VH-VL binders against eRF1 methyltransferase catalytic subunit MTQ2 (MTQ2). Designs and how they scored, part 12

Target 1, 221 residues: eRF1 methyltransferase catalytic subunit MTQ2 (MTQ2), of Saccharomyces cerevisiae (q03920)
Amino acid sequence: MLPTPYVKCDYDKVYEPAEDSFLILDCLEKEHDFLKQKFGNRLAIVCEIGSGSGIVTTFLMQNKIIPQENSIHLAVDINPWALEATLDTAKLNSCKSSFLEVIQADLNSSIRNNQVDVLIFNPPYVPAECVPDVPGSREEADQWLDLALLGGKDGMAITDKLLRQLEQILSPDGVAYILFCARNKPKEVIKRFVDTYKWNVKLIETRKAGWEVLSVYSFTR
Short names: E, the ipSAE of ESMFold2; O, the ipSAE of OpenDDE; V2, 0.75 times the mean of E and O plus 0.25 times the DockQ between their complexes.

## First folded at step 7 (VH-VL)

Design s2 (framework fv_axatilimab; at its last look DockQ between E and O 0.05; V2 from the best seeds 0.00; counts 0 for: pae E 17.5 > 2, placed apart)
Fold by ESMFold2, look of step 8:
Structure s2 (fold): chain C 221 residues (1-221), chain A 124 residues (1-124), chain B 107 residues (1-107)
Amino acid sequence: as target 1 above (221 residues)
Amino acid sequence: EVTLKESGPALVKPTQTLTLTCTFSGFSLSTYGMGVGWIRQPPGKALEWLANIYWDDDKYYNPSLKNRLTISKDTSKNQVVLTMTNMDPVDTATYYCARSYYDYIWGSYPFDYWGQGTMVTVSS
Amino acid sequence: DIQMTQSPSSLSASVGDRVTITCLASQSISSYLAWYQQKPGKAPKLLIYAASSLQSGVPSRFSGSGSGTDYTLTISSLQPEDFATYYCQQSYSTPLTFGGGTKVEIK
């Protein structure tokens, strides 16, 4: 078992690590040999979209899941509190020697350059009538938490957008790890995606978390 | 009906290079998700995976043998070729080729059809 | 490497018996587990994929179950043609690895 990072952040403003976070950690640990075989001989760009508390990005750096020195970790979040938490969590776990950059960005901004080798995405997967608006200020804490959770129709609004952009985000040998809940209907989503884009998609792990069943899938070309 | 058949020498001397050809029918490596792998079985021993190649020319090798293995395909001939260098008596085994495929829902690559196997003996 | 530990290494059974074979992975393999049957001098034949899904043309007396690290193959009523060696195999990560085999013999 690889050690879980200590987290330091304000849970009034940033999504607390929960079963979805821990499922992703477990998936990355299980995928360690695959990632080593795929990227062990070259530098990699590793991107987490929706970094939140920073636990996932810190886990990757702390445990050298991506083994090459000088590989670059990017943590992307629209929530400025999440970016601060990501830096604080990395520092708390002595990841200063790792190359980490935090980026305040919406999903559709400047990483569409075919350079991301490992993408991790824990989307706002909870079904809702609509996706919340981005809060008008940093101090609107409740609104930042809703944005982290609520994913519109079937919980897929943000995830569908990412899936349409994967070809432009991932490097030719890249892999994406994307979390779903059962209400997202991942089997149907993946069938439509594979029919359209000719990708390989694998179920990595499934876990019941409260009333919801969570799953993480890997996406490769 | 899906069939695979291995061909190559039955006897190889130590240090020589083994070349095995898998010829198959009933499917094509131009089909999305399709692949072919090689597995060996020493007499009385367990199965050992060697390598896979997929329709898009992705290749996977057993890391413990990686420096010795090369896998390639000729999609138009329905053939996959495995080359193993520096053969040693410990490499004496039956060599199988088998179809592997990607199940986009389950993500598994099981070997659902196998050739008969070809016994390769490494002398000395 | 993911080690696959298969138990028992051999067993003797009579026609009509219920037979259970276990396979333990050294780490979770998320149901990326297959079962194969191999008769002497023949290639393995796929029975079960994805831990519990029956391959087309395989008799319904074969079933698979399990998750995480623990998996089982069950033959509900052994038939004369079922005397063979059985292997499990994980496809979660490379190297793809097989269990050591379970030989099912006639009593």
Scores: ipSAE 0.000, ipTM 0.417, lowest interface PAE 17.5, mean pLDDT 82
Fold by ESMFold2-Fast, scan of step 7:
Structure s2 (fold): chain C 221 residues (1-221), chain A 124 residues (1-124), chain B 107 residues (1-107)
Amino acid sequence: as target 1 above (221 residues)
Amino acid sequence: EVTLKESGPALVKPTQTLTLTCTFSGFSLSTYGMGVGWIRQPPGKALEWLANIYWDDDKYYNPSLKNRLTISKDTSKNQVVLTMTNMDPVDTATYYCARSYYDYIWGSYPFDYWGQGTMVTVSS
Amino acid sequence: DIQMTQSPSSLSASVGDRVTITCLASQSISSYLAWYQQKPGKAPKLLIYAASSLQSGVPSRFSGSGSGTDYTLTISSLQPEDFATYYCQQSYSTPLTFGGGTKVEIK
C-alpha cells in the first residue's frame, strides 16, 4: 500500500478528496510498474486536469510513480484556489517544487501539440441541467466549487470536450486516465470513441462509492 | 437460473422482532454489481422498499424504518437476512426479497428477479 | 425523499387497446426509472429499466419513454395476459420509491 498524501485546504473553495479521488490513487498504484517501464528512463510530462486539492498530483510525486528525476508534473485547474491548494499539498508532503508547475486554464487550453505523456482527469461527472459559468472573480468562492462537481447533461459536457482533444494533447506513446460514473454511461461513450478514433481503451478498476459506481479507464493509441 | 425464496414466521405478536431469510441461487453476492433488497406490500396497498445490501457489504435502509431494520448477508450460504424490531399490526404485509443488479451501460439497479413473497401477520 | 405519483390509479380497457400509464417524480431522476407488472397473488415482474430499456423476455408491445420528471409506460395492443397492476420505481437516490400503482382491468 503506498501512503496517501496529507491534505489541508479550505473545502468551501476546493473540492474535498472523496471516493473518486481515492479510486484514482489506487488505479495509479496498480499501474505503477507499467508507467515505470514505459516512462522511467526518459523525461516524461505528467498532467492532471482538475487537480483540486492536489492529492493525486502529490501522490504521484511523493511515491515516485514515475521517477521524479525523469518527470515534470503539471497541475491544471480553472479554480485559482485549487492551484494554491495543490502547491500547499505538495509542500506539506515534502515534494520538490522544481518538479511541479501549476497552470490556471480551462481544460487543456494551455497544453497542446502532443506534449503530455500521462494525463489524469477526474471530471465534474454529476449530471445537471447545465454546466456552471466560470466565476467573474476569485472572491466568488461558492461558484468555484460547483464547477468541480456539475458536468451537464449525463455528466459528460466537460469529459466529451476533453475526449475530442486527446489526439492534440497526448504524445504518440501517451496514456490518459479518466474517471467516469455509471450515470455517464461509460461503455456507450467508449464504444463511440473507439469507433471514431480507433484508440485502445482499457478498464483499470470499477468501485462502488456510496450509491454511485465509479470507473477509471486508460486511453492509448 | 436465478431463484429467490423468503422464509420466516407467518405470525408475529406486537413488540416482537421479525427475522426473514432470503435464500437464492443462480448468482453470487461476491460478484461485482450484485445486490439483494427487501420490499413489502400491505394487503391492497403499494410496494414499499425496506433495505438493500450489495456485493461490497454496503447497506441502504429506508430512513422512515432505519432504527428498526438490520440487513446482513452470508455470501457462502447465498443468504440475506432482514431483521425488523418492535413489530406493529401496521407492519402486516407480504415481504419480498429481490435481486438488484448493476446495469453497466445504463448505470441503473433494477429489481430483476423476485421471490414469491412471504405473508407476515402481526396481531395479538 | 423522491415522491412518485402514478396516474391513473385504475383503468378499464379491452383487448387490442392502446394503454398509457404516467409516472411523475417530485424531482429529476435522470431516467433511473423501472416499470413492474404484478398479477394478483404474485410477485412483481420487471418490464422496463432505465426508463426505456426492455427487459429480456418482455413482449415488444411494452415500451417506456420520458426524461427528467415525466415518464410513461405504453402497451401498444393490450393482450388478455396484460391485465395486472403496474408500478413505477425510481433508483436515482435512496430511499428507493414506488408509485401508487395502476390497476388495468378487463370488462
Scores: ipSAE 0.006, ipTM 0.533, lowest interface PAE 10.4, mean pLDDT 85
Fold by OpenDDE, look of step 8:
Formats: structure tokens, C-alpha cells, sequence
Structure s2 (fold): chain C 221 residues (1-221), chain A 124 residues (1-124), chain B 107 residues (1-107)
């Protein structure tokens, strides 16, 4: 088992790593050989959308999921506290030799098309009345946390937005790892991607987390 | 074939603790996703969920019963035990154990197999 | 807690009739809805899961539909063995909750 990074962040402002976060880590560990073989011999752009505490991005770098000399890590988050947390977490875990850039943005709005080789997305998936608005200031800590959690009426509002942009985001050989909860009905999403879009979708990891079942799927063209 | 069977006292005095045992076959609580729940039904009334336990020893209780419930499992014996403290005549009901499970795609699956139920009467 | 309001509480029907039972959740349960049939002195039997999926061995005259907060169990042509009490149940979140039941009686 690969080591889990130590996290340095204010949990009043940034999403605390939970079962979903750890499931993604397990997924990446499971996919380590695959990723190494596919991207280990070329420069690869690794992007996490919604880096939060930085635990996933740090895990990638710390454990050299993709060889460091061949990887550029992008951590994207709309929450400015998450960006700070990501940097702090990376530093705490001796990731100095890795190239990391943190970007404040809404999803992939700041990323060039077809550049991402490895995409990781842990979306806000909790059903809510609506997707929260982006806070107007950094001081509204609770609102920033809500952004990390609440995904609209069916919890898919943000995920759907990302899925619609997935082709645009990924490089031709790119792979995306996306987390779902059962209540998101990932089966329907998978069916669409496999049957309609002719993508390859694979279940990588799944487990019960409280009353929910979480799963991580890989998406490739 | 999946089967479940409830066992325990038919009569309990007020304030005493009820202990029910569900013995099942055809599946194992060592298997990923497997779960067993307890549901009760007062005579002529609707069904009420009590508690669930799963393969990973995760437990869920009906909060309305105010911590009166304890659910446990013995995987080696294929048994699930439910204890309910401070019984009252209002708790008189048929108690069922039933199987449920988690599906990795859909999530929580309803109770697909039920025991025959055991009638528990609370009376002095 | 999610309240499940089932209607009607009882109905009278004849063999061959189309019967419809409704279940209203106090909030969206995203199709995490099951239907059970219970005959007197017997344990409930699962009929429908995931709002519209027919349980193995259940006759095709039973069907479920609905989304969000509104769900319906339909018996297309009532058979003699279908006179029973029916319950809806949500598994969206704990505590798991059942509807009040609908007794289908012979007219």
C-alpha cells in the first residue's frame, strides 16, 4: 500500500479528505502500473479538478504514479483556500522535485484543449436544492465548503458539466478518473459514453461509504 | 436458496430487553455487499424499519427508537442478533429479519428475502 | 426523515381491473423506491425495486413508475391472488421508511 499524504489545511475552509478521497487514492494505486506504462516514457500532463486539500495531487506526486521527470501536475480549484492547501500539502510531503501548478478556475476553463493526459475528478455529488454560488469573498468559508459538496438536485450538475467537456479536456490518449456515488446513477452515464459516444469506460474501484456506494470509473476514447 | 428465520421469546415483560436472533442460509455476511435488516409490524399496522447490519459491520438504526436497539452479527454462525431495551406494550409486533445488500451500480437494494416473522407480545 | 405518503389507504376492485397505487415522498428519493406485497399472516414480498425494476419471479402485470417524489405501482389486470396489502419503501437514506400501506380488497 502506497503511503497516504499528510494533509495541511483548514477544514473550516477546505474539504476534509473522506471516503471519496481515499477511494480515489486506492484507484490510482490500482492503476499505477497502467499509468506508468502509458505515460512513463513521455511528458504527461496530470490534472486534478477540485484538488481541495491537495491529498490526491500530492499522492500522485509523492508516489510517482507518473514518473516525476515526465509529469506536470495541475491542480485546479475554484476555492482559493484549496489552492493554498494543495501547495501546503505538497510541501509537507516533500514534493519539491515535482512540477506543480495550482490554478484558480471553474473546472477546465483555464486549461488548453486536449492537453490533459490524466484527469482526476472528485465532484460535488451531494444532492441539494441548487448548486451554490461562488462566494464573493474568501471569508465566506462555509460557502466554499458547500461548493465542494453540493451538486444540485441529483448531485450531477457539476459532473455533467465536466462530462460534456471531457473530450475537449483530454489528450487523444488521455484517461479520466471520475468518482460517482450510486445515487448519481453512474450506470446511465456509462451507458451513454459506451453506447453513444463509443468511449471505453471501466469500473476501477468501488466501496460502501456510509449509506452510499462510491465508485471510480476510468474514461478513455 | 436464501432463507431467514427469526427466533426469540414470544412474550416479554415491560421494561425487559428483547433479544431476537436471525439465522439465515444461502448467503454470507462475509460477502461484500451483504446485509441483514430488522423490520417490525404491529398488528394491523404498517411496517417499520428497525436496524441494518452489513458485511463490514456497519450498522444503522432507526433514530426514533432512541438508542434502544443494538444489532450485531456472527458471520461464522450466519446469525444476526437484535436487542431492544425497555420494551413496552407499544412494541408488540411481528418482527422480521430480511436480507438487503449494496449494489455497486445502484446502491442500497431493498429487502429481497424475508423471514416468516416472529410475534413478540409485551405484557405484564 | 423521509415520509412516504401512500394512497389510497384501501381500495376495492374486481378481477381484471387496472389498479393504481401511489406513493409520495416528502423529498426526492431518486428512484430508490421499492414496492412490497403482503398477504395476511405472511411476510412482505418484494415486487419492484429501483422504482420500476421487476423482481425476479414477479408477474409482468405488476409495474412501477415514477421519479423524484412521485411513484406509482400498477397492476394491469388484477388477479385473485393479488388481493393483499401493498407497501412502498424508500432506501434513499436512513432511516428507511415505508408507506402506510394500501389494502386491495375484493369489490
Amino acid sequence: as target 1 above (221 residues)
Amino acid sequence: EVTLKESGPALVKPTQTLTLTCTFSGFSLSTYGMGVGWIRQPPGKALEWLANIYWDDDKYYNPSLKNRLTISKDTSKNQVVLTMTNMDPVDTATYYCARSYYDYIWGSYPFDYWGQGTMVTVSS
Amino acid sequence: DIQMTQSPSSLSASVGDRVTITCLASQSISSYLAWYQQKPGKAPKLLIYAASSLQSGVPSRFSGSGSGTDYTLTISSLQPEDFATYYCQQSYSTPLTFGGGTKVEIK
Scores: ipSAE 0.267, ipTM 0.733, lowest interface PAE 2.0, mean pLDDT 92
ESMFold2 (binder alone), look of step 8: mean pLDDT 92; pTM 0.941

Design s21 (framework fv_axatilimab)
Fold by ESMFold2-Fast, scan of step 7:
Structure s21 (fold): chain C 221 residues (1-221), chain A 124 residues (1-124), chain B 107 residues (1-107)
Amino acid sequence: as target 1 above (221 residues)
Amino acid sequence: EVTLKESGPALVKPTQTLTLTCTFSGFSLSTYGMGVGWIRQPPGKALEWLANIYWDDDKYYNPSLKNRLTISKDTSKNQVVLTMTNMDPVDTATYYCARSYYDFVWGSYPFDYWGQGTMVTVSS
Amino acid sequence: DIQMTQSPSSLSASVGDRVTITCLASQSISSYLAWYQQKPGKAPKLLIYAASSLQSGVPSRFSGSGSGTDYTLTISSLQPEDFATYYCQQSYSTPLTFGGGTKVEIK
């Protein structure tokens, strides 16, 4: 029963926490003992790609899912408003700033190879004809929201890009938590991933959210 | 063996309310993923979806008809009821109920078993 | 809402012919597509779901293919019992929508 962080930010510019965000919080709470046992005895690097409002990163820090003495939290987002929101959300919930770094980047382009111990990704999973272009300025607020929501063909353009790079991102003992909606056909995607990379993939939770059915999977070598 | 059967009046006068009951066997609406929908077909025309109800009492309506439609279920009786208000001659059609389920593996919602249909004529 | 356009509206074919029916969605539906067969005076019967998955008990001469906006139902060798009207249906988003139907008639 861990508390949900308080969030206050401009939802015209930053993705508003919704059922997908809350499912991820519940999955991380469920995985708390596993993560504490696996990473509690050493420094761990925890990275959220697409942090948005910062609710997930703040939840991990506030509730010490990975103990402060053993973790560094990285929040990555291409949207500069999301990075500001992440810092503000952490501050609003009294998180210690020395354990949080925010990075403006496309996916993992700024992450050191094989350094991430825990990766969390709530991708733009909504199918669309194409992936939106990165806005030319901070002030194009509407365009930044589209980047958080629209995932191209089958909603998989960004997720597929990340999946192809997991080997290079995760430490040897690392784990990634990735959210899918049913329209992404996660069972088919996971089957192809396992056949190609020979990794272990486990379903953590599946939940109905309106017309959508959401699921979170863990990926390990 | 899955079976569904529609029941209700064959003749409805304009402005009246239509109530149709779907009685089914071979599955339960308490089972995860299960649902029942209503589809109609005017004579010689295409199929038109009306509404779905699912195991968790979640309801979906065709927006063009939402103000006129109510769908409900009685899980213990294996029944789904559709109510449609303010009937008009253009609503004359064969009304079907059908089982719909959420396929978790492929993420689909097919109508895999259909009732025989019940013809509803709207005329004075 | 998503509009489903079927082509052709009708076709004439002989037993043994290969028949193809096309369904075009007004936007990508990510293979959330089903195909139904309807014989005169009867309820529709599910043939294909998830664009290409054959429903249990349906003959293997029926197959579905396609992705994005463009989908096809193929009958590899038409049998006498296959003369019927065929409908596609998307379930990608509500409202669920059907194509206009394709009537397969004997030549």
Scores: ipSAE 0.005, ipTM 0.523, lowest interface PAE 11.8, mean pLDDT 85

Design s27 (from c1 with heavy chain T31D; framework fv_axatilimab)
Fold by ESMFold2-Fast, scan of step 7:
Structure s27 (fold): chain C 221 residues (1-221), chain A 123 residues (1-123), chain B 107 residues (1-107)
Amino acid sequence: as target 1 above (221 residues)
Amino acid sequence: EVTLKESGPALVKPTQTLTLTCTFSGFSLSDYGMGVGWIRQPPGKALEWLANIYWDDDKYYNPSLKNRLTISKDTSKNQVVLTMTNMDPVDTATYYCARSYYDYWSGYPFDYWGQGTMVTVSS
Amino acid sequence: DIQMTQSPSSLSASVGDRVTITCLASQSISSYLAWYQQKPGKAPKLLIYAASSLQSGVPSRFSGSGSGTDYTLTISSLQPEDFATYYCQQSYSTPLTFGGGTKVEIK
């Protein structure tokens, strides 16, 4: 069992780590040997989209899932409070901030050059009538939290945007770990990526969390 | 072959506690994803869901009845037990147990049902 | 709670007729919908799950369609054994809720 990072942040402004977060940690621990074998002999770029509290990025750095000497960690979130929390969480757990960069962006808009070796995405997966608008100021704290949770029609609006860009983001031998809930209809999405786009998609783990069924899939070419 | 069968009293007096047992075969509640639920149907009325229990002992209750309901399982005996407190004549219904599996590909259907047991609440 | 409204509450039909039953959810249920058939004095039987998937052993004249809030059960050519009450049920969120039922009666 690898240690879980300590987290201290304002959960009125930042998504509180929950079963989805812990499932991702468990999946990454399960994939540790695979990732170390694949990327251990070169500089790897690791990117988490929607870092929230920073628990996942900190887990990767603290436990050297990909050794820090061979990796650069990028944490992307549209919520500025989440980026601050990510830096604070890394520091609280004695991670070297010089190998962690936080980027305020909508998804991966600044990282479309086939350079990301490991991508982790815990999307806003809760179905809603529409995706909330980006708040006009940092001080609209309630709106930032909703943006982390509500994923539009079928909870797939944001995930679909990422999936459309996945080929442009990942390095030729890159891997993406993406979380889905059952309400996102992942079977339909995965079938399309395997059959139409010729990706290799693997189920890493499924876990029940209350009434939700959460699953993490890996995507490779 | 999957089978389920309900057992319990046919007559209950008002204010008493009802205890129903579902005994099943052809699957185990130690199997990943397996669950059993209870559904009732008053004479001439629609089906009403009461509670589900799953292989991992996770329990779900109808909120309108939650304070009256307890669901439990005995995996070694292939049994699920439902208790319902403070019975009232409006609780007169046929009570069914049914298998439910937690599988997002299939949407959690009740795929096999017991024959049902009629419970009359009367003084 | 998610309310499931079935229409019609009853209908009369003849053998060979095409029968359609509709189910309206008060919010989107993402195809987490099942259809059941219940004959007098008998337990319900699963016909369709995940809105459109036919349960093993169920005749192909039964089909389900729909998405979001609007779902339909169709019987393409009604047979004598199909005279029964039909129920839809959502499993998108707890509490699990059933429609009020549609009684299909012989004309």
Scores: ipSAE 0.005, ipTM 0.492, lowest interface PAE 12.8, mean pLDDT 85

Design s3 (framework fv_axatilimab)
Fold by ESMFold2-Fast, scan of step 7:
Structure s3 (fold): chain C 221 residues (1-221), chain A 124 residues (1-124), chain B 107 residues (1-107)
Amino acid sequence: as target 1 above (221 residues)
Amino acid sequence: EVTLKESGPALVKPTQTLTLTCTFSGFSLSTYGMGVGWIRQPPGKALEWLANIYWDDDKYYNPSLKNRLTISKDTSKNQVVLTMTNMDPVDTATYYCARSYYDYVWGSYYFDYWGQGTMVTVSS
Amino acid sequence: DIQMTQSPSSLSASVGDRVTITCLASQSISSYLAWYQQKPGKAPKLLIYAASSLQSGVPSRFSGSGSGTDYTLTISSLQPEDFATYYCQQSYSTPLTFGGGTKVEIK
């Protein structure tokens, strides 16, 4: 196994790394040779949406899953505490800051121009009555944490929004790694993507986490 | 051990409806990701996929056969039934049922176990 | 529909020869490809899935490779029991489509 990044941040304000985070790390390690072969010979743009603590982005940089001289890492989160945590986590694990940019934005930022070569997304996947509103101030800590966890009806509100924009985000050779829980009914979602939109979707790994079953899928054209 | 076996008439007259039954053992169509499909092969020709049915009753049909195909399952009996309407001499073929998976782990939609096949001749 | 073109349509080779069969897809199928062996009068048997994964119980002399639109089945040392027709099949999208087949005859 490749080393897991050391993380220290305020978990009252930022999503604490859990089995979903660790599953993503394991999937990226599994895909390491594929990603290095595909993107190692050119400048690649790697983007994590919802970086939270920064553990996934830091894992990629620390272990050179995409070689640092051939990659630019973008960490996107609407939560300003998560952006600070991401920078701190990268620094704590001796990652070079020149290869990492943090962006405070929602899903439909200016990255919707076919620029992203590797996209990673651990969405708010927990089913809930509705998606929380963006907090009115930085100090409303409870609201920032809920925004990371609650994904609306069937836990798909944010994931569905991203999937609808995926064509505009990914470069022609791009790949997206997206986490689902079983309650999201991923096979129904993916069937539509394959049959209607002609994307290639592959299950990378499935893991039981308590009562939840988590899976990570890769999306390519 | 996984086994599948086709049954149905060996001879069908033009315009009639063909009904084929696949009876299987060694797996259940209530198991996540599991499915059964039908494939045919005219004498001396290539394989042609007809239809698949999965654990969740999700169904897929070859659109080239228009609205002639219906696939159904009886999970308690370990059976999958294919119905094909308005048979024509061109439909003369060996009909196979085979086990399929509906997951996108490398090799999705492949057929790992096949029945022996049943020859259906369409002639007056 | 995705068209699968196999070449050659037939070949004859000696026991111990290396045999290569090619499958070309009309569009990228991202390695969602299987290979089947069919002996005369018998049902097809799965050899390879996901372009390169060997099915349990299949001899190691069979291997698959390829990506995008171009895929290859290789038999490294042809045996008498390998007399058969070989088919590729894409699973990228429905309808599922098979190649036209390659008949391998042993001299």
Scores: ipSAE 0.000, ipTM 0.431, lowest interface PAE 14.9, mean pLDDT 83

